VH-VL binders against q9h9l3. Designs and how they scored, part 5

Target 1, 176 residues: q9h9l3
Amino acid sequence: PRKMVAIDCEMVGTGPKGHVSSLARCSIVNYNGDVLYDEYILPPCHIVDYRTRWSGIRKQHMVNATPFKIARGQILKILTGKIVVGHAIHNDFKALQYFHPKSLTRDTSHIPPLNRKADCPENATMSLKHLTKKLLNRDIQVGKSGHSSVEDAQATMELYKLVEVEWEEHLARNPP
Below, E stands for the ipSAE of ESMFold2; O stands for the ipSAE of OpenDDE; V2 stands for 0.75 times the mean of E and O plus 0.25 times the DockQ between their complexes.

## First folded at step 12 (VH-VL; framework fv_amlenetug)

Design k5 (at its last look DockQ between E and O 0.05; V2 from the best seeds 0.00; counts 0 for: pae O 7.9 > 2, placed apart)
Fold by OpenDDE, look of step 12:
Structure k5 (fold): chain C 176 residues (1-176), chain A 121 residues (1-121), chain B 108 residues (1-108)
Amino acid sequence: as target 1 above (176 residues)
Amino acid sequence: EVQLLESGGGLVQTGGSLRLSCAASGFTFSDYAMTWVRQAPGKGLEWVSAISGWGDSTDYADSVKGRFTISRDNSQNTLYLQMNSLRAEDTAVYYCAKAPEFDRGYYFDYWGQGTLVTVSS
Amino acid sequence: EIVLTQSPGTLSLSPGERATLSCRASQSVSSSYLAWYQQKPGQAPRLLIYGASSRATGIPDRFSGSGSGTDFTLTISRLEPEDFAVYYCQQYDDSPYTFGQGTKVEIK
């Protein structure tokens, strides 16, 4: 079987009104939940909104943050050739300005069997927090300190593992 | 299926206040910016206010700045618009509208049915 | 603010005909951040086009958007009975996120 990793990114707001989402942290874990990558990342543009309550990013995290171009290279090296699991992963790839093959992408926000298992509408886009609570009986993204991208990546991988066999069979029959 | 349901509209006197709500479902609410757009009777669309997915950024049209406040409760999947010092020209159907995913821009891919606000002297 | 001016104000056509709607911006709209909406009487607007030329999900291919800079066009290749409505353009290049005044497509 191909090697599998899970990714989660945190973004901050840049641009004149902070409406642009720029990568500020990226975490990658392997199939077992071991951290392969976890870095704060410095956007190329001035940060207008740290979005701290949700992102967990503060100004102090950017002091020694890895420049975007360098971080992107490091991350892409890890992702290349892997099956990449994420939640609403198109946002992560967009923030990375990166295209990963669809055949090697697994988005836990768009897996009907996962929603079914959680007694949710199959075509709804459920949050990672809700699915994690329902299926893993675990609370993530609690408090006001912001998200932990490592925790979110680990939860995403564990959720996918619940439906991995079924979903991989489905994809084999219905390649993207 | 994405659903947006506005409520809170009604008749109010000039100078009065009103609070609109928008209940969202069918998507991860906090991942998307939300907006209010209004339409006076027989007129066109007017952007009123926007709020980022995580609520740390807000924006307002000059016509409502200082009088209206947009907010959201992501734990309740609800968008709000607090309207103070209402004027006759604020009379309109107020729509709740969803923006697309991050960095795709502030256009509106889903709309509620709207709620009517009538301001009379 | 960026002012969007739509033309014509009213377009009277018959089913099966081609409709061409114009939206002109008072200044250049970067990255083609222009959207088009359809609104029928008593209904909320519906997104048709985003990014000047991308069709929203579920929108028939008879709807197409084009243009850049200050000049944008919505084209309905062959009008269906359900296409008679008011159409709005909207820019999202800069705040405030302004709409055009609308073009009414009515049956001749």
Scores: ipSAE 0.015, ipTM 0.591, lowest interface PAE 7.9, mean pLDDT 92
Fold by ESMFold2, look of step 12:
Structure k5 (fold): chain C 176 residues (1-176), chain A 121 residues (1-121), chain B 108 residues (1-108)
Amino acid sequence: as target 1 above (176 residues)
Amino acid sequence: EVQLLESGGGLVQTGGSLRLSCAASGFTFSDYAMTWVRQAPGKGLEWVSAISGWGDSTDYADSVKGRFTISRDNSQNTLYLQMNSLRAEDTAVYYCAKAPEFDRGYYFDYWGQGTLVTVSS
Amino acid sequence: EIVLTQSPGTLSLSPGERATLSCRASQSVSSSYLAWYQQKPGQAPRLLIYGASSRATGIPDRFSGSGSGTDFTLTISRLEPEDFAVYYCQQYDDSPYTFGQGTKVEIK
């Protein structure tokens, strides 16, 4: 119902020495945490390093994955015109080869009121795992099998809701 | 060998328009994001605009937003910058630059030689 | 917007000496999304370093980069005659992808 979504992406290593971060999974949830999109995505280049410890991506996930160009089109259709919430969200936009308006972007890794609620330095960059544990009393990214982008997107939306009224009012007074 | 060649620079009056072109060769043009960076005479580098490989996503520096339009023709391997409502502070050498395919960051591994735009009153 | 401030403005050295150039960001640059460029008079910029510390293809190993967060350094271990130029840092963490104002490395 709201014009707000949360996104989280998982990346694999492509290019020389696997240093390029290429999109291999994307999850999008609405304001209520309902999953709008969750797909494994086949990068356009050869995967050098699945980064499975962090990404949760394995070779079998790529067998029937949606090609990047198609997945990107589907994702951008969902994001266009919406307030998009994420954690270190510029990395997700880079992986999508996409520029989202700053006025419609919310990054839970850099919200001073959220850091303050977590008893963290106001202007520090905070991890999603840390904020979720302190503010939602939940453990995410548990175990050795990598992250769940659905879980992470849902956590990101819940964190934003804790400061949404305050932060939206701040942004209305202080446009980027 | 990657080559980028800018053209279309020149002298224009304030309020005028100019269209820059950048001819690309030596790589699969549509696989790479492209950017314009400018440098006023004797000054440092200023990022101006970027466009995705398929041309469907663009971004602009605040100083040029609404006046400049970046575009590309992937069938002709050409990047464009349409500059309208030109001001004296737009006087600069304009560089065409390529982002790396395997590193999707917006740092620039190849640059053209630049084309000079001079905006006079 | 992330502002990059380079120091010193000018570095006067002789060939064979070590050059150390600094770049400070107004806020943390995530994942070390920091690049260094060299620009010689009358030429386009040339990429030296990306990812704060990775040398671009064809760059001699006398060039090295380091740093994270807000503080980054370019080091030229032994200056060659061709290394006298202006050097720019650039962040590509968040748009606009800003450059520092430059450090000129010149012959003493």
Scores: ipSAE 0.330, ipTM 0.764, lowest interface PAE 3.9, mean pLDDT 89
ESMFold2 (binder alone), look of step 12: mean pLDDT 92; pTM 0.939

Design k6 (at its last look DockQ between E and O 0.02; V2 from the best seeds 0.00; counts 0 for: pae E 3.3 > 2, placed apart)
Fold by OpenDDE, look of step 12:
Structure k6 (fold): chain C 176 residues (1-176), chain A 122 residues (1-122), chain B 108 residues (1-108)
Amino acid sequence: as target 1 above (176 residues)
Amino acid sequence: EVQLLESGGGLVQTGGSLRLSCAASGFTFSDYAMTWVRQAPGKGLEWVSAISGWGDSTDYADSVKGRFTISRDNSQNTLYLQMNSLRAEDTAVYYCAKAPWEFPGYYYFDYWGQGTLVTVSS
Amino acid sequence: EIVLTQSPGTLSLSPGERATLSCRASQSVSSSYLAWYQQKPGQAPRLLIYGASSRATGIPDRFSGSGSGTDFTLTISRLEPEDFAVYYCQQYDDSPYTFGQGTKVEIK
């Protein structure tokens, strides 16, 4: 079986109006929830909006942040050949300017059995916070200090593990 | 098991054209960027061209830009290289090579075919 | 373009010996964007190392990669008979994706 990792990224706003989402933190955990990677990342462009309330990113975090190009290389090295689990993971890949093979990607925001288990519509997009509370009885993303990408990555992995067997069988019969 | 099989090589005159094919199997073809790398007889390796998983992005070495065209048919799991205005210096073994991901850029090559020989003579 | 220069051109060693191959870049290359390949006579290249120091699937642990900036090294801790081949470094920090000219490891 392939090794599995979960990823979660935090983004800040760049560009003239701060509408461009740029990678500012990335966390990767293994199947057991152990942290493999957790770094603050310096975008190539000037940060206009730290989005601190959601991202948890502050200006002081950027002082010794890893330059984007270097961080990207480090992250790609970790992800290569792995099954990558994430929530709404297309946003993370977009910010990374990298797209993992679809056949090796697992997006917990698009797994009907997971929604069914949470008594949610199968084709609805549910938040990580909601699914985590409903299925794991755990509160994440609480307070005003911003999200913890490590916590979110761990929660994402745990959610996937609840439906792993069923979903992997489904994918084997219905490859993307 | 990943397999790449090149075909279409042969002898062609200077100024002529040739189309190479690469049949892929053992992986989800459209999930990965594909590349051509060539090797002149007794020489080193030279990257020639690359195409993204869905074919919406291409890149070329300056030495072949404007003369070569890379394309793919994901329904047939096949990669192509149309070579026009061929020159003597284009003589080489042409390898089909797989990239480790779909998105264009930052390519290394995790699997290679056995190559097909192209000989350009005056 | 980034020019990669490998040294030595030829390395003559015996089975069981340690091999050290150098790859120098004309400009700084991010450490995670350097690969090494092995090519045996009449065969296609095979990926050994990616990200400067990560072994590809199925590659024996006697192969290791290191380095940063402009200087990278491939080490074969203990040469096996099947390791005698040509080795290429390749950068993927910037297009065009360039190779070194190769180092031939031959039997002494």
Scores: ipSAE 0.648, ipTM 0.877, lowest interface PAE 0.8, mean pLDDT 95
Fold by ESMFold2, look of step 12:
Structure k6 (fold): chain C 176 residues (1-176), chain A 122 residues (1-122), chain B 108 residues (1-108)
Amino acid sequence: as target 1 above (176 residues)
Amino acid sequence: EVQLLESGGGLVQTGGSLRLSCAASGFTFSDYAMTWVRQAPGKGLEWVSAISGWGDSTDYADSVKGRFTISRDNSQNTLYLQMNSLRAEDTAVYYCAKAPWEFPGYYYFDYWGQGTLVTVSS
Amino acid sequence: EIVLTQSPGTLSLSPGERATLSCRASQSVSSSYLAWYQQKPGQAPRLLIYGASSRATGIPDRFSGSGSGTDFTLTISRLEPEDFAVYYCQQYDDSPYTFGQGTKVEIK
């Protein structure tokens, strides 16, 4: 049985007009929702827009944040060889400048059985907030104080568990 | 300013091997992800492989996985593509391409080499 | 894998005319991670547009991009002689970073 983790990242704006999404926080939880990693991360480029309303990142969080290259090394050690669960997870991998094997990747934004449980179209891309409210009766990402990547990673793992048996069997029959 | 120069193409038999090189200049090579893209004669563009700026993360198209290896030597500003077990369908012009400066994890390409032709004959 | 389908395959127009090139994705391309390239015979592709609508450095104003989700458009407002070429769309949302099959813009 291969170990499974869930990841969620918060991004800030770098580059021209703050349009590049750069990693500023990463949280990783195990199958039971225990936190394995949770760090604020200092991007290698100047932060143009903290995006605090959504990211929850403020300038004070960057004062003692782990530099990107160091944090990336720590995160990749945790992810390597594991089944990694996330929501729109390819964006997290982009921010990490990392390619995880597709056979070991689970994206709760692209699981038709999960959408069906939420009474959503099977091919729709549903938000984590919507799926969590509908299927777990929990409110995440509330208010304008920003997202918590720990909360989001934990919710993502719980959502995956709802369809884990069915989806793992599907993927075994239909390798990506 | 930015220059990418491919070399190492040529005629090779089915089942053979070939190593492509791409010499880079005019930018800090290790800051950028690099990519190989190929174009079969008279056909469109096909993404082949990508490598992160530090060279520690790679990805491949399914059609080449297990046969091709992308690598880089950041001390020599050179990108490589080792091609093994070549097939007729690998015949193409191979381009090296550079990811944008401020978006190293985003794989659109602001500079391209002029390409090197690989011909695989049976 | 995200498949990009370009239309039309060939667009025959005269200099001075407006060209409208379409690119349709098999699934939504998040955050408009879509680029457009121009390729002339015997040359490498040249980046025109990134982020669906942002012009690359040195690209004239007559090139514009628009769209989101699954439907994207490249517009050349007034064709110049040098604009007759093949145009490719490319998504960079998820690997493999696929290209469309191309639209050839040729002189009528």
Scores: ipSAE 0.425, ipTM 0.815, lowest interface PAE 3.3, mean pLDDT 90
ESMFold2 (binder alone), look of step 12: mean pLDDT 92; pTM 0.943

